VH-VL binders against NAD kinase (nadK). Designs and how they scored, part 31

Target 1, 268 residues: NAD kinase (nadK), of Syntrophomonas wolfei subsp. wolfei (q0aze0)
Amino acid sequence: MKIILVNNRFKENTEKKAQEIAGQLSALNVEVIIDNGLDEPYAGTVDFIMVLGGDGTMLRAARRYGQRAIPVLGVNMGTVGFLSNIEINELAEYLPLILREEYSLEARMMLEVAVFQQQSLLTRVFCLNELLLRSNSPRMLSFALEISGQKLEPYRGDGLIVSTTTGSTAYSLSAGGPIADPQLDAFIVTPVASHIINKRPLVVSPEREISLHLLEEREAIIGIDGQIKMDFGAENRVLIKRAPHPLLMVNLKAKPFFTSIDRSLQRQ
Below, E stands for the ipSAE of ESMFold2; O stands for the ipSAE of OpenDDE; V2 stands for 0.75 times the mean of E and O plus 0.25 times the DockQ between their complexes.

## First folded at step 4 (VH-VL)

Design t24 (from d36 with heavy chain T28R; framework fv_ixekizumab)
Fold by ESMFold2-Fast, scan of step 4:
Order: structure tokens, then sequence, then C-alpha cells
Structure t24 (fold): chain C 268 residues (1-268), chain A 122 residues (1-122), chain B 112 residues (1-112)
């Protein structure tokens, strides 16, 4: 059995814990690859991915490895997030189940984001939460939204979020989007500070293709999962569709999504 | 409470096909593997194949490959097993069973359907 | 294919006496994880099979303490310390190390 152990090198105790866990796994005849985010993703085949950290570390792991159909377990190191399944102090209890492959999987859809300049593909990335189109200056954007060839009336405002259901509790929530059951597959399209009256969030089939482009030259960016930033201009077009493979999240214990989000919202 | 409920008994003619359903309730359908096992009258258990809905993959016992097709409809939480070119030797009780994991490699069957009797006779 | 062989094929036991069933595999069922992918099922007359023991030695939920599994590699044993009337049925071992998943031929347990 070969496991990738994903950690955040910028958190001191996470690196130490990753080394400790790697030693324990090696003693059990498990080959461990440590991914601290500095180098390119591990190119070889692996059986399991263990993510040590918060939701941000999980988002990075999903972008690097989510399309490989490998089980991914989130192990929380601090404040409870939405993407972790167990706490670090529970790992020893659940490790035998991991090694016996005694767990269920939950599929979480991902976005495929393709950015074009005219007819040429500039880049393609995958993400778990969302794509954010936003102004990179004080000026609002004018942009076109097309859903499976259907052209909507132009948008005017600070931007737009195209989110998975997993991402419904991230930036989409802050912009007024709905909280969605992450077991559902859907795109959530949430305007950011729309200047046009009656622009509402949309929930659309994940089989739809979503296209965005600027109607006038502005400084804008495309943000991916709040971690990647790309410049976006009037000659660019972005195409968003369902990624070929979902992220396969490991479920070792029941995690109460609805009570968790309810508690989180009450704290605010 | 997890429950697997299968379709009712069928009588088929040789050369025809049969499609047996297995509806899952009480759990997350796509998170588990669904296996099919048959038992001829007075005989032991024989594994036919598995569908892993979350991966979109199926695997078959080579003995039945070419005649058996296992599919899943996640929207209705239902797995199907279709067996074609039926012979009298295919007379058996057909069971669906849930693997404890999404993989077959450690997969013990924690829940079983009630069984569907398929009789092949003229 | 991995061949699973059970002995005996039938067993008649006086109530309250112990019973023992053997299962042998044609190759080791010990996985690199350290666990044996060998499981035991009971099929009571007219019923679907039910899980008794998984991964060699773990009792399934609701299974009485009188049932125990042991063994490693190629030799496995299911023991019933004190047979009760409700234990009547056919016992099957199954390997899940590789496809096709294969069962032993079954052991019929009857009360004398």
Amino acid sequence: as target 1 above (268 residues)
Amino acid sequence: QVQLVQSGAEVKKPGSSVKVSCKASGGRFSSYAIHWVRQAPGQGLEWMGVIIPILGTADYNQRFKGRVTITADESTSTAYMELSSLRSEDTAVYYCARGHTYKYSSGYFDYWGQGTLVTVSS
Amino acid sequence: DIVMTQTPLSLSVTPGQPASISCRSSQSLLHSSGFNYLHWYLQKPGQSPQLLIYLGSNRASGVPDRFSGSGSGTDFTLKISRVEAEDVGVYYCMQALQTPLTFGQGTKLEIK
C-alpha cells in the first residue's frame, strides 16, 4: 500500500505530525510520499491520500490529485472544517480501517475550468469549490453569461461565482448563494454585488456548460478555490464544465453536515 | 437501517433474458459496491459480479462474461443484473449484496437482498 | 481462481456441544495490510445468507459470543462453543482477496 501524505509546510506542528505519521505507516509496511506543496504533484500511482490540515490543504490536494480517482481522507489539525472527516487525535483509532480499506466513499463533483484567448486554450485547471470572476480594480464589470448556448442578459457588477455544491458554503455563501447538500451535483451561479435588479443565484444541471467573457475591457481576474489567480481580459473566454472525475472523499465516521453548518452560522 | 429489496420471482423460456432489480434504502447508495451472487437449487453460492456506482465500473466473473451485465441508477438507488441467453442451468435464486467498502478487495457483504427466484423452463 | 475448501461438508451436533468448521484456501489470503480477507456467512433454511465473521476473526454486529473465527494465510476455522437450535443452517467461507470472489462449498450443520 502506497499513501500520499499532504501537509502544509507553513504550519510547524503539521510538518512534525506528518513525519510522525509517516514513521508509523512505514512500520506497518506502508510506503509514504510526503507532499508539502513545494514540488510538483507526485507522478506515480498511489492507493490513498491522507490530508493533514484544514479545508485549504484539502482544496490543494483536490486540485493536485482529485482527477485520479484515489480515495482522499481529510484529517483535521485544528478548527473543524467542512472537508475533514476525522480529527488528528482519532487517527490511531481509524488507521486499522484505512489499512483494511473498510470505508465508504462520497463523490464530490469538481469543476473543469478552461481559459481561452480567442480560439486558443491558455490553461485548464480543476477545482473543488469554485471559480470566481471579479474586478481587479474599483470599476465594476460588464460581462456575458452563457449556459449551454443560452445567452443571458448582460451582467453588471463586481463579478460572478460558479460553484460546486461543495463550494456552496465557501465564497458563494458570502455572496448570497444557497447552502446546498454536498451530495447533490449542481452548479451554483451566484452574482457578486450585481448592479442589475433581480439578478438571482441560479442552480443548474452539472451537465451544462457555462461560458463567461467580458463585454468591455476591464482589469479582472479569475480566482480558483481562493488559491489560484489568473488575469482575465476582454479577449479571454472561460468555459466551465463538470470535471471528468469527482473527488472521492473517504467517510470513516458520520459527519453531520447540516448540524455543522447550522452551528457555524449561529456563531456569526 | 439499510435494506436491499429485490424484484419478484420470474419464469423465463430458454434463450430469453432476465433483468433483476435491487433497490437500496437507508444508506448512501453510491458509496458502496453492490455484488450479485446466485445459488442454484441445493447448491452453494456463486459470485457473478459487482458494480461500483461511485467509480462507474463493473467487474464480472469470467464464467458469466458476455451474458451478464450489471448496472446502477443512482437517482433511484437501484442496481440491476441482466442475464441473457438463459439455459435451464441458470435456474437459481439471485441475490444482491452490499459490500462493506466501495472496493471488492476487503469486501464482506454486510447486507443481503431477500433473493429473486429465476426459473428457466419451457 | 482461488479455490476454497471446507471440511466437513456436513456436521450433526448435540445441543450444547461445540462445533468446528475448517476452511482452506489454495493461496494465502493475508493482505499486505496484515489482515486476512476471509469471511464467514450463515444461511439459515429458506433465508438469505447473513454475515457472521469478517476479516478472519471479527464478529459481525448482532452475532453471539459463542461464534469465533481464527486462522491466517491458508487455514481458517469457525468455532461455535455451544451449539443452539437456531444455529442450524449452511456455513460458507468466502475469500475477497481477488476476483472472482469465491466461496467454499458449504458446511451443513444439523442438530442430533
Scores: ipSAE 0.037, ipTM 0.612, lowest interface PAE 6.9, mean pLDDT 87

Design t25 (from d36 with heavy chain S31G; framework fv_ixekizumab)
Fold by ESMFold2-Fast, scan of step 4:
Structure t25 (fold): chain C 268 residues (1-268), chain A 122 residues (1-122), chain B 112 residues (1-112)
Amino acid sequence: as target 1 above (268 residues)
Amino acid sequence: QVQLVQSGAEVKKPGSSVKVSCKASGGTFSGYAIHWVRQAPGQGLEWMGVIIPILGTADYNQRFKGRVTITADESTSTAYMELSSLRSEDTAVYYCARGHTYKYSSGYFDYWGQGTLVTVSS
Amino acid sequence: DIVMTQTPLSLSVTPGQPASISCRSSQSLLHSSGFNYLHWYLQKPGQSPQLLIYLGSNRASGVPDRFSGSGSGTDFTLKISRVEAEDVGVYYCMQALQTPLTFGQGTKLEIK
């Protein structure tokens, strides 16, 4: 068995904990690859991915490995999160089940984001939560949205979010989007501070293709999962569609989504 | 708690096809492998194939060479096994079973359906 | 394909006596994880099979402690320390190391 341990070297104690866990796994004849975000993703065959950290570390793991159809387990390192399944102090209890492969999987849809200039593909990125188009200056954007070739009336405002259902509790929620059951597959399209009356969040089929481009030259950026930032100009267009593979999340214990989000919303 | 409920008995003519259903209740269906196993009257168990609904992938025992198709509808938590070009030797009880893991192999069958008798006669 | 061979094909025991069933595989079922992908099932008359032992030696939920599994690699044994009337049926071993999954031919246990 070969396991990737994904950690964040900049978080306190996580590098030491990753080394400790790697030693324990090696003693059990498990080959361990540590990914602390510094190098390119590991390209070899892997049986399991263990993510040590909070939701941000899981988002990075999903972008790096989510399309490879490898089971991914989120292990929380002491902070509250929505993408972890077990706590670090529970790992010893659940490790025998991991090694025996005694777990079920939950699929979480991902976005495929392709950015073009003219007809040329500039980059292709996968993400778990959302793509954000936003103004990078005090000036509002004017931009066009197409859904499966249907051209909507122009948008004016600070931007737009295209989110997965997993991302419904992230930036889309802050911008006024709905809370969605992450077991459903859908795109959530949420305007950011729209100046056009009656521009509402849309919930659309995940089989639809969404495209965006600017109607006026402005300083704009696209953001991916709050972690990647790219300049976006009037010569650019972005295509968003369902990624070929969902992220396969490991279930070792039941985690009640709706009571967790309800409690989180009461905390302000 | 988890229960697999199969469709009722079928009597089929040689050369026809049969489609048996297996509906899961009381638990998560899609995150596990769903296997199909048959048992001819008075004989042992024979593995036919498996589907992993969450991946949309299936694997089959080559003995059934293009005659068996296993599918799943996650919205109804139902798996299907279709066997075509039926012969008299296909007369058997057909079981669905849930693998404890998502993999095609390594898992044990923690829940079994009640079985569906398929009789192939002229 | 991995061939699974059970012995004996049938046995008859007096209640309270022990019973032992052997299962042999044509190649090792020991995975690099240290586990043997060998599982035991019981099929009572007129019923679906039910899980007894998984990964060579682990008792399934609700299975009495008079049932035990042992062995590694190619040779495995299912033991019943004190046979009871409810234990009547056909016992099957199954390898899950690779597809196609294969079963032993079955061992019929009867009460004298």
Scores: ipSAE 0.185, ipTM 0.671, lowest interface PAE 5.7, mean pLDDT 88

Design t26 (from d36 with heavy chain S31K; framework fv_ixekizumab)
Fold by ESMFold2-Fast, scan of step 4:
Formats: C-alpha cells, structure tokens, sequence
Structure t26 (fold): chain C 268 residues (1-268), chain A 122 residues (1-122), chain B 112 residues (1-112)
C-alpha cells in the first residue's frame, strides 16, 4: 500500500504530525510519500491520499491529485472546515479501516479551466471550489459570458464566479450565490457586484461549457480556489467545463453538511 | 459615478451614543462592502468594522466590541455606524469607505466618504 | 492582530527627487490565491484618504505612473520616482488579509 501525506509547509505542528504518521505507517509496511507543496506532484501510482490540515490544504490536494480517481481523506488539524472528515486525534481509531479499505466514497465534481491567448492554450488546471474572474483595479470590468455557445447580455461589475456545488459555501456564498447540496452536480454562476439589473446567480447543468472574455481593455485576474492567480486581459479567453473525473472523498463518519453551514451562518 | 455622502458633524456628551450615516449613490449599494474607519486628531487610521448588506453580515474590530454597531438600509442605500458609551478618546473624524469586492476578496477601498467629525466633550 | 510598521515616519523631499516608503507586516500577507493583501493610500491635508496602490503593485485608476508598489510577504515598498508638490500628504499602508484590517502609522511627505 502506498499513501501520499499532504501537509502545509507553513504549519510546524502539521509537519511534525506528518512525520509521526509517516513513521507509524512505515511500521505497518505502508510506503509513504510526503507532499508539503514544495515539489511537483508525485507521479507514481498510489492507493490513498491523506490530507493533514484545513480546507486550503484539501483544495491543493484536489488540484494536484483529484483527477487520478484515488481516495482522498481530509484530516482536520485544529480549524474545522467543510472538506475534512475526521479529526487528527481520531486517526488512530480509523487507521485500521483505512488499511482494510472499509470506508465509503463521496464523488465531488471538479472544474476544468483552460486559459487561451487568441487560439493558443496557455494553461489548463483543475479545481474543486471555483474560478473567479475579477477586476484588478478600482474600475469595473465589462465582459462576455457564453453558456454552451449562447451569448448573454454583457456583464458589468467586479467580476464573476463559476463554482462547483462544493464551492457554493466558499467565495460564491460571499458574492450572494445559493448554498448547494454538494451531492448535486451543477455549475453555479455568481456575479460579483454587478451593476446591471437582473444579473442573478445561475445554476446550470454540469455538461455546459462556460466561456469568459473581456469586452474592454482592463486589468483583470483569474483566481482558482483562492490559490492560483493569473493575469487576464482582453487578448485572453477562459473555457470552463466539468473535469473528466470527480474528487473521491473518503467518508469514515457522518458529517452533517446542513447543520454545519447553519452554524457557520449563525456566527457570520 | 459612485459617491459616498456622510451626515454632518456632531458634538456629543460622554456616555451618550452617536449614529453616523453614509449614503451611497448608484444602483448597486447592496452588492458592496461598506467599511468604517476613524481618525483621531493628528493620529492615524483605525478600522472599526464592515457590513456586507447583500449577506446581512457585519464584522467588528474587537477594540470596539459591544460599543459599535454597523447596519444598512437597502431601501435608502444608506449604511450606519453607531458608537455607544462615548469617551473623550472617541473624538475623531469617522469615514465610510466602499470595499471594491466582498469581504474575502481584495478588501481595498476605492471610494471614501467625506468624513464626519464627532467631538465628545462635556 | 497583524501589526503594520512604516518607515520612515516623516520624509522631506526636494521636488523632482525620488521618495521611498517601507511597510513591514508582522506576518505574511501573501494568500494562497497568490495575492499580497496590501494596499497604499494617500491622505492629502484636509481630505479623505484616496487609494494609490492595491494588491501590492497595482496602480489605482487616475494615479500617475511615477507611483509604484513592490514587495511580497512581509516587506513592501512604495516608490515615487519624481516627487511633485501635489504628492504632499500622509501615506498609509493597510493589510486586508484578515480582520481586523490594520494600517501602518503613516508616513508624512513634505516638500523641502
């Protein structure tokens, strides 16, 4: 059995715990690869991915490994989030189930983001939460949105979010998007501070292709899961579609999504 | 054209409260964050809090915990900052400022109100 | 709270000469998104603050190209290549990575 341990290099306690867990797994004849974000993703075959940290670490793991159809378990290291399933102090209890593959899997859709300059592909990335197109200046953007070739009336505002249902509780929520059951597959298209009346969030089929480009020369940024930043100008176009594979999230215990989000909204 | 227009100067007694208004022009009031920043005479800038009207959420600087309340009235495109239990140290110019995007975005202030001088004296 | 420290606190410059202001944060302002959540404002005498630079290095609309911002993580610099009389005022850096949002102490720029 080969397991990747994904941790955050900026958290000393998480790094120490990763080394400790790696030692325990090695003693059980499990081969361990540690991914602390500094190196390229491990290219070999693995059986399981264990993510030690918060939601941000899980988003990085999903971007790096989500398309490989490998079970991914989120292990919380102190800050409760939406993407972890167990706490670090519960790992010893659940480890035998992990090693015997006695767990269920939940499929979470991902986005495939392709950025072009004219007709040339500049980059292609995958993400779990969302793509954000936003102004990188105090001036509002004017941009075109196409859904499966259908051109909508131009948008004017700070930007646009194209989110998965998993991402519905992230930036899309702050921009006024709906809370979506993560077990549903859909794109959520949420305007960011639009100046045009009747620009509502849209919930569309995950089989749709979404295209964005600027209608005016403006400074803009494409943000992906809050972790990748790319300049976006009038010469650029982005194409967003459903990724070929969902992220396979390990479920070892019930996590009550609706009560969790309800408590989060109560505080904030 | 975006403009933030604040209410006029106030003179208040210690122990009283003050409520400063900030009226935004434009049809998109509910879609922006409105921050409140104060500046005591000859001093620097101090962030007090923010409201995101579309979400009905507000955050406050812990320094003002229990004394500051930020609200918004979407029907009049007006944000309010109320500061209670006033002390002489609360004498300052109070500014409202528009956050370009929502709380978890860049958080820079692209438009500022003209400021409201609040003097706390007996 | 993130503490923002500016140096110098005051600066006198002959017109046409360059000026440089430093801003240091007590923790990294580089977010996983790749943005540095640091912004620069200018407050001219008797006026409200106005945005100069946002997200570390981007000039705000209407701001002359003689202004530039640089830096990443904990150390940031605002530079004015050739100071003009209209640049007089107090310059503030601000972090927007986490609440409470915090400002530096301010740097007063005066013409000699």
Amino acid sequence: as target 1 above (268 residues)
Amino acid sequence: QVQLVQSGAEVKKPGSSVKVSCKASGGTFSKYAIHWVRQAPGQGLEWMGVIIPILGTADYNQRFKGRVTITADESTSTAYMELSSLRSEDTAVYYCARGHTYKYSSGYFDYWGQGTLVTVSS
Amino acid sequence: DIVMTQTPLSLSVTPGQPASISCRSSQSLLHSSGFNYLHWYLQKPGQSPQLLIYLGSNRASGVPDRFSGSGSGTDFTLKISRVEAEDVGVYYCMQALQTPLTFGQGTKLEIK
Scores: ipSAE 0.000, ipTM 0.374, lowest interface PAE 20.6, mean pLDDT 85

Design t27 (from d36 with heavy chain S31Y; framework fv_ixekizumab)
Fold by ESMFold2-Fast, scan of step 4:
Structure t27 (fold): chain C 268 residues (1-268), chain A 122 residues (1-122), chain B 112 residues (1-112)
Amino acid sequence: as target 1 above (268 residues)
Amino acid sequence: QVQLVQSGAEVKKPGSSVKVSCKASGGTFSYYAIHWVRQAPGQGLEWMGVIIPILGTADYNQRFKGRVTITADESTSTAYMELSSLRSEDTAVYYCARGHTYKYSSGYFDYWGQGTLVTVSS
Amino acid sequence: DIVMTQTPLSLSVTPGQPASISCRSSQSLLHSSGFNYLHWYLQKPGQSPQLLIYLGSNRASGVPDRFSGSGSGTDFTLKISRVEAEDVGVYYCMQALQTPLTFGQGTKLEIK
């Protein structure tokens, strides 16, 4: 059995903990590859991905490995979050279940984001939460949104978020988007500080294709999961669709989504 | 309580195809592997293949490759096994079974369907 | 393919007496996880197979404690400490280490 152990070297004592866990797994005849974010993603075949950290580390793991259809377990290191399933001090208890493959999987849709310049593909990335289009200056953007070839009236404002249901509680929530059951597959399209009062968030089928481009020459960026930033100009077009594979999140322990989000909203 | 309920018995002519269904209830269909196993009259068990609905991937016993297709419809929690170019030797009871794990080569069958008798005769 | 060989092919037991069934694999079923990917099933007359033992030695839910599995690598044993009338049927071992999944030829247990 081969496991990738993903950690964030900038948080806590995660490097030391990752080495400790790698030693424990090796003693159980498990081959361990450590991914601390410094190198390219491991290119070989693996059986399981264990993520040590908070939601940010899970988002990085999802972008790097989410399309390989490999089980991914989030192990929380003390940060409050929605994407981890067990706490680090519970890992020893659950290791036998992991090694016996006795767990359930929750499929979480991902976005496929393709950025073009004219007809040339500049980059293709995957993400778990959202794509953000926003102004890179104090000036508002004017941009076009197409949904499966249907051209909507122009948008004016600070930007737009195209989110998965998993991402509904991330930046989309802060911008006024709806809370979505992560078991549902859908795109949530949420305007960011729209100057047009009647622009509402949209919930659309995950089978739809979403296209964005600027209508005026402005400085803008595309943000992916709040972690990757790319320049976006009037010569660019972005195409968003459902990724070929969902992220397969490991469930070892019941995590009550609705009571958790309800409690969080009461404390805002 | 998990149940696998299969479609009814079929009588087919040589050279035709048969499609057997297996409907899962009482558990999360997409998260488990669904295997197909057959048993010819008076003989032992033979593994035909598996589908992991959440991955959309299927794997087959080489003896049946090219003749067997296993599919799944997650919206109805139903797996299907289609066997083509039927021969008299394909007369058997066909079982679906739920694998406890997500790996093709791993897992044990914790729940079995009731079986579907397929008879191939002239 | 991994070949699974069961002995004996048939077994007649007086009620209350023990029974033992052997299963041998043509290659080791010990996975890097430390577990043996060998499982035991019982098929009662006219019924679907049912799981008895998984991963070499773990009893399935609802299976009486008179059933036990042991062994590692290539040699495995299913034991019934005190055979009862309801235990009549055909017992199969199965390897799940690699595809194709393969079964032993079966051991028929009868009551004298």
Scores: ipSAE 0.000, ipTM 0.450, lowest interface PAE 13.4, mean pLDDT 85

Design t28 (from d36 with heavy chain T57K; framework fv_ixekizumab; at its last look DockQ between E and O 0.03; V2 from the best seeds 0.00; counts 0 for: pae O 13.8 > 2, placed apart)
Fold by OpenDDE, look of step 5:
Structure t28 (fold): chain C 268 residues (1-268), chain A 122 residues (1-122), chain B 112 residues (1-112)
Amino acid sequence: as target 1 above (268 residues)
Amino acid sequence: QVQLVQSGAEVKKPGSSVKVSCKASGGTFSSYAIHWVRQAPGQGLEWMGVIIPILGKADYNQRFKGRVTITADESTSTAYMELSSLRSEDTAVYYCARGHTYKYSSGYFDYWGQGTLVTVSS
Amino acid sequence: DIVMTQTPLSLSVTPGQPASISCRSSQSLLHSSGFNYLHWYLQKPGQSPQLLIYLGSNRASGVPDRFSGSGSGTDFTLKISRVEAEDVGVYYCMQALQTPLTFGQGTKLEIK
């Protein structure tokens, strides 16, 4: 068995814990790769991914490895979040199950985000939470939203979020989006400070495609999961689709999502 | 399990074109690259090119001087390799292989097709 | 293009004896990530190539531990600690650092 431990090199406690766990796993004849974000994603075949830390680390892990159909376990290390399944102090208890592959998987839809300049693809990224388009100035943006070829009325505002249901409890929520069941596949399109008062968020079928482009010469940015940032201008277009493969999240411990929402959100 | 199944053997005249298909099953087609490698009788392996289906972009070995065209159909999980202006030296077994990355390089080929013999003769 | 050079081109080995194949690249295959983008394949007679070693030193799934890959930069070695009859075939190293991907000439392993 080969496992990737994903942690954050800027968090000393996660780094140390990763090394400790790596030692433990090695003693059990498990090959371990530590990914602290310093280097490119490990290119080799792996059987399991263990994410040590909070939601941010999980988001990074998802972007780095999500397309590879590898089981991903979130291990919380004292942070508040939605994406961890067990606590670090529970790892020893569940480790035998991991090694025996006695766990269930929950498929979480990811976004495929493609950014174009004219007809040229600049980048394509898979992400777990959301794509954000926002103004890079105090001025509002005017941009076009198209859903499966249907052109909506132009949007005016600070920006727009296209989120997965997983991402519904992230930035989309702060922008007034609905909380979605993580077991549901859908896009959530949430306006950010729309010029139109009470502009409602949209819940969109995962089978549709979402396109965004600016209608005027303005400086904007694309944000992905709050970790990737790109300049976005009038010559750019972003296309959002359901990723061809979901993130396979390991479910070792039942977590009642809806009963824990209030607790989790109050702490954020 | 992942399988790559290629189209059947071809016999072609010099100057003609051949198009070989490679259908993937048992995995995520768009998450990987599909490479084409050929092997002349009794010879080694030669990389021809690659396509990343999710990007719809391909890269080619320039030694083929534009004679190779690689395409992919995500809806059918099938990659194609077309070689034009065939010559006798193009007689070879052509393999498709899955690259364990969605990039042109860095990946290893973890699954191979069974190969397609293309014979070019007058 | 990166030129891959294998030595020897042919090898006859008595079963149970070790074998060693060298692969040299015209430039370093060490990526910034710390991995060597060098892979080994085995093509058994009448079969498609199959992955043997990836990223220089990692055995592919199902590959016996008698196979090992080593090296870094421009010099790589595939070793078989105890050659078996099933190991007969042609071994290829391949660089995947940059396109075009390039293979070594192949090393034919036969049993004495």
Scores: ipSAE 0.000, ipTM 0.481, lowest interface PAE 13.8, mean pLDDT 91
Fold by ESMFold2, look of step 5:
Structure t28 (fold): chain C 268 residues (1-268), chain A 122 residues (1-122), chain B 112 residues (1-112)
Amino acid sequence: as target 1 above (268 residues)
Amino acid sequence: QVQLVQSGAEVKKPGSSVKVSCKASGGTFSSYAIHWVRQAPGQGLEWMGVIIPILGKADYNQRFKGRVTITADESTSTAYMELSSLRSEDTAVYYCARGHTYKYSSGYFDYWGQGTLVTVSS
Amino acid sequence: DIVMTQTPLSLSVTPGQPASISCRSSQSLLHSSGFNYLHWYLQKPGQSPQLLIYLGSNRASGVPDRFSGSGSGTDFTLKISRVEAEDVGVYYCMQALQTPLTFGQGTKLEIK
């Protein structure tokens, strides 16, 4: 068995813990590849990915490995996030199940994002939570949104979020979007500080194709999962589709989505 | 508690096709591979192929290449096996079975359907 | 394709006596994970197959401890320490190391 162990060397002692866990796995004849973010993603075949850290580390793992159809387990190392399944102090309890492959999988839709300059593809990236188009100056943007060739009336404001259902509890929520059931496949399109009153968040079929471009020269940025930034100008266009493969999240411990929301609201 | 329930017996003419269904209950459907195995009268077990519902991808025994199609519908927790260009040698009981893992191989079959008799005769 | 060969193809056993079934593969079933991807099934008369032993030596849930599996690599054995009337049927080994998955020919167990 070969496992990628993903950590972030700068956060929450994950590097020290990753070495400790790698040693434990090696003693069980498991080959371990450590991905701490310094090197290119491991290109060889592996059976399992274990993410040590919070949601940010999971987002990086999803971007690097999510299209490879490999099970990914989130292991929480501190602050409770939305994307972890078990706590680090529970890992020893669940390790036999991992090694025997006795777990279920939950599919989470990802976005495929293609950025163009005129007719030429500049880059293609995948993300788990959202794409953000935003102004990079004190001035608002004027931009066009097309959904499967249907041109909506122009947008004017700070920007736009195109989110997965998994991303519905991230930036999209803060911008006024709905909480979505992560078992659904959908785009959630949430305006950011729109000056156009009738521009409400949209929930869009995952079979649609979403296109964005600026209608006037302005400094803008495309953000991916809050972690990757790209300059975006009037010569650029971005195309957003459902990614070919979902992220395959490992479920070892039941985490009921709806009862967790209810309990969280009761604490307020 | 996991159950696999297959469609009923069928009688078919040579040259036609048959589609057998396998409905899963009592567990998660998408996380496990669904395999198809057949058994001709008085003979042993023969693996036909597998589908991984969460990925929507199938793999086949090349002995059946061009004649077998395996699909899954996650919304109904049902896998399907269609065998075309039927001949008398295809008379057999067709089983679906759940692999304990999502992979094409490495799994053992922990739950089996009741079997579907397909008879090919003139 | 990995060829699986079972020996014997038929057994007739007095109740209470032991039985042994061999299964050989044309190549090693020992995976780099350390597991042997060899499984055993029993098909009782008129029934679907049922899992007995997985990964060479692990008993499936509800399988009596008189059943045991052993072996590694290319040579595997299923043993029944004391045969009972309920053990009648056909026993199959199966490799799951790679597709196509393949079964042995089967071993029919009967009571004398």
Scores: ipSAE 0.006, ipTM 0.558, lowest interface PAE 9.6, mean pLDDT 88
Fold by ESMFold2-Fast, scan of step 4:
Structure t28 (fold): chain C 268 residues (1-268), chain A 122 residues (1-122), chain B 112 residues (1-112)
Amino acid sequence: as target 1 above (268 residues)
Amino acid sequence: QVQLVQSGAEVKKPGSSVKVSCKASGGTFSSYAIHWVRQAPGQGLEWMGVIIPILGKADYNQRFKGRVTITADESTSTAYMELSSLRSEDTAVYYCARGHTYKYSSGYFDYWGQGTLVTVSS
Amino acid sequence: DIVMTQTPLSLSVTPGQPASISCRSSQSLLHSSGFNYLHWYLQKPGQSPQLLIYLGSNRASGVPDRFSGSGSGTDFTLKISRVEAEDVGVYYCMQALQTPLTFGQGTKLEIK
């Protein structure tokens, strides 16, 4: 069995814990690859991915490995987030189940984001939470949204979020989007500080294609999962589709989504 | 409590096709592989194939050479096994079974359906 | 394909006496993970097969401790320390190392 351990190199306690866990797994005849974010994603075949860290580390793992249809387990190193399933102090208890493959899987849709300059593909990335189109200056954007070729009335404001259901509790929530059951596949399209009062969040079939482009030359940025930034101008367009493969998240422990989000919202 | 409930017995003529259903309840359907195994009267168990619903992928025993198709509908938690060009030798009890893992192999079958008798006669 | 061979093909046992069933594979079932992908099933008369032992030696939930599995690689054994009337049926080993998954021919256990 071969496992990738994904950790955050900028958290020194996480790096040490990754080495410790790698030693424990090696003693159990498990081959371990450590991915601390320094290099390109591991290109070889693996059986399991263990993410040591918070939601941010999971988002990075999903972008790097999510399209490979390999089970991914989130192991939290501190306060439990939405994307982790177990705490680090529980790992020893659950490790035998991981090795025997005695766990259930939950599919989480991902976005495929393709950025074009005119007709040329510039880049293609995958993400678990969302794409954010936003102004990179105090000036508001004027932009077009098309859903499966249907052209909506122009948007004016600070930007737009196209989110997965998993991402419904991230930036989309802060911008006024709905909370979505992550077991559903849907795009959530949430305006950011729209100057048009009737621009409401939309819930759209995951089979549709979403296209965005600027109607006027502006300084804008495309953000991916709050971690990747790309310049976006009037010569660019972005096409957003459901990614070919969902992220396969490991469930070792029941974590009721609705009671978790309810507590989080009451606390805030 | 996990249960696999299969469709009822069928009597088919040679050359026809049969489609057997297997509805899962009490667990996460898409998390597991659903295998199909048949047993001719008085004979042993023969593996036919498997579907991994979460990936939409299937694998088959080549012995059935394009005659078997296994599909899944995650919205109804139901797997299907269709066998075409039926012969008298296809008379058997057909079982669905859940592998404890999402993979084509490695899995042990922790739950089995009740079986569906398919009789092929003229 | 991996060939699974069971011996004996039938057993007649006096109640309370032990029984032993052998299963041999044409190639090693020991995976790099350290597990043997060999599982045992029991089919009681008129019933669906049910899981008895998994990964060579682990008893399934609800299986009495008089049942045990042992072996590694190509040679596996299922033992019943004291046979009871409810143990009547056909026992099958199955390899799950690779597709196609294959079963032994089955061992019928009867009470004398």
Scores: ipSAE 0.541, ipTM 0.802, lowest interface PAE 2.8, mean pLDDT 90
ESMFold2 (binder alone), look of step 5: mean pLDDT 92; pTM 0.949

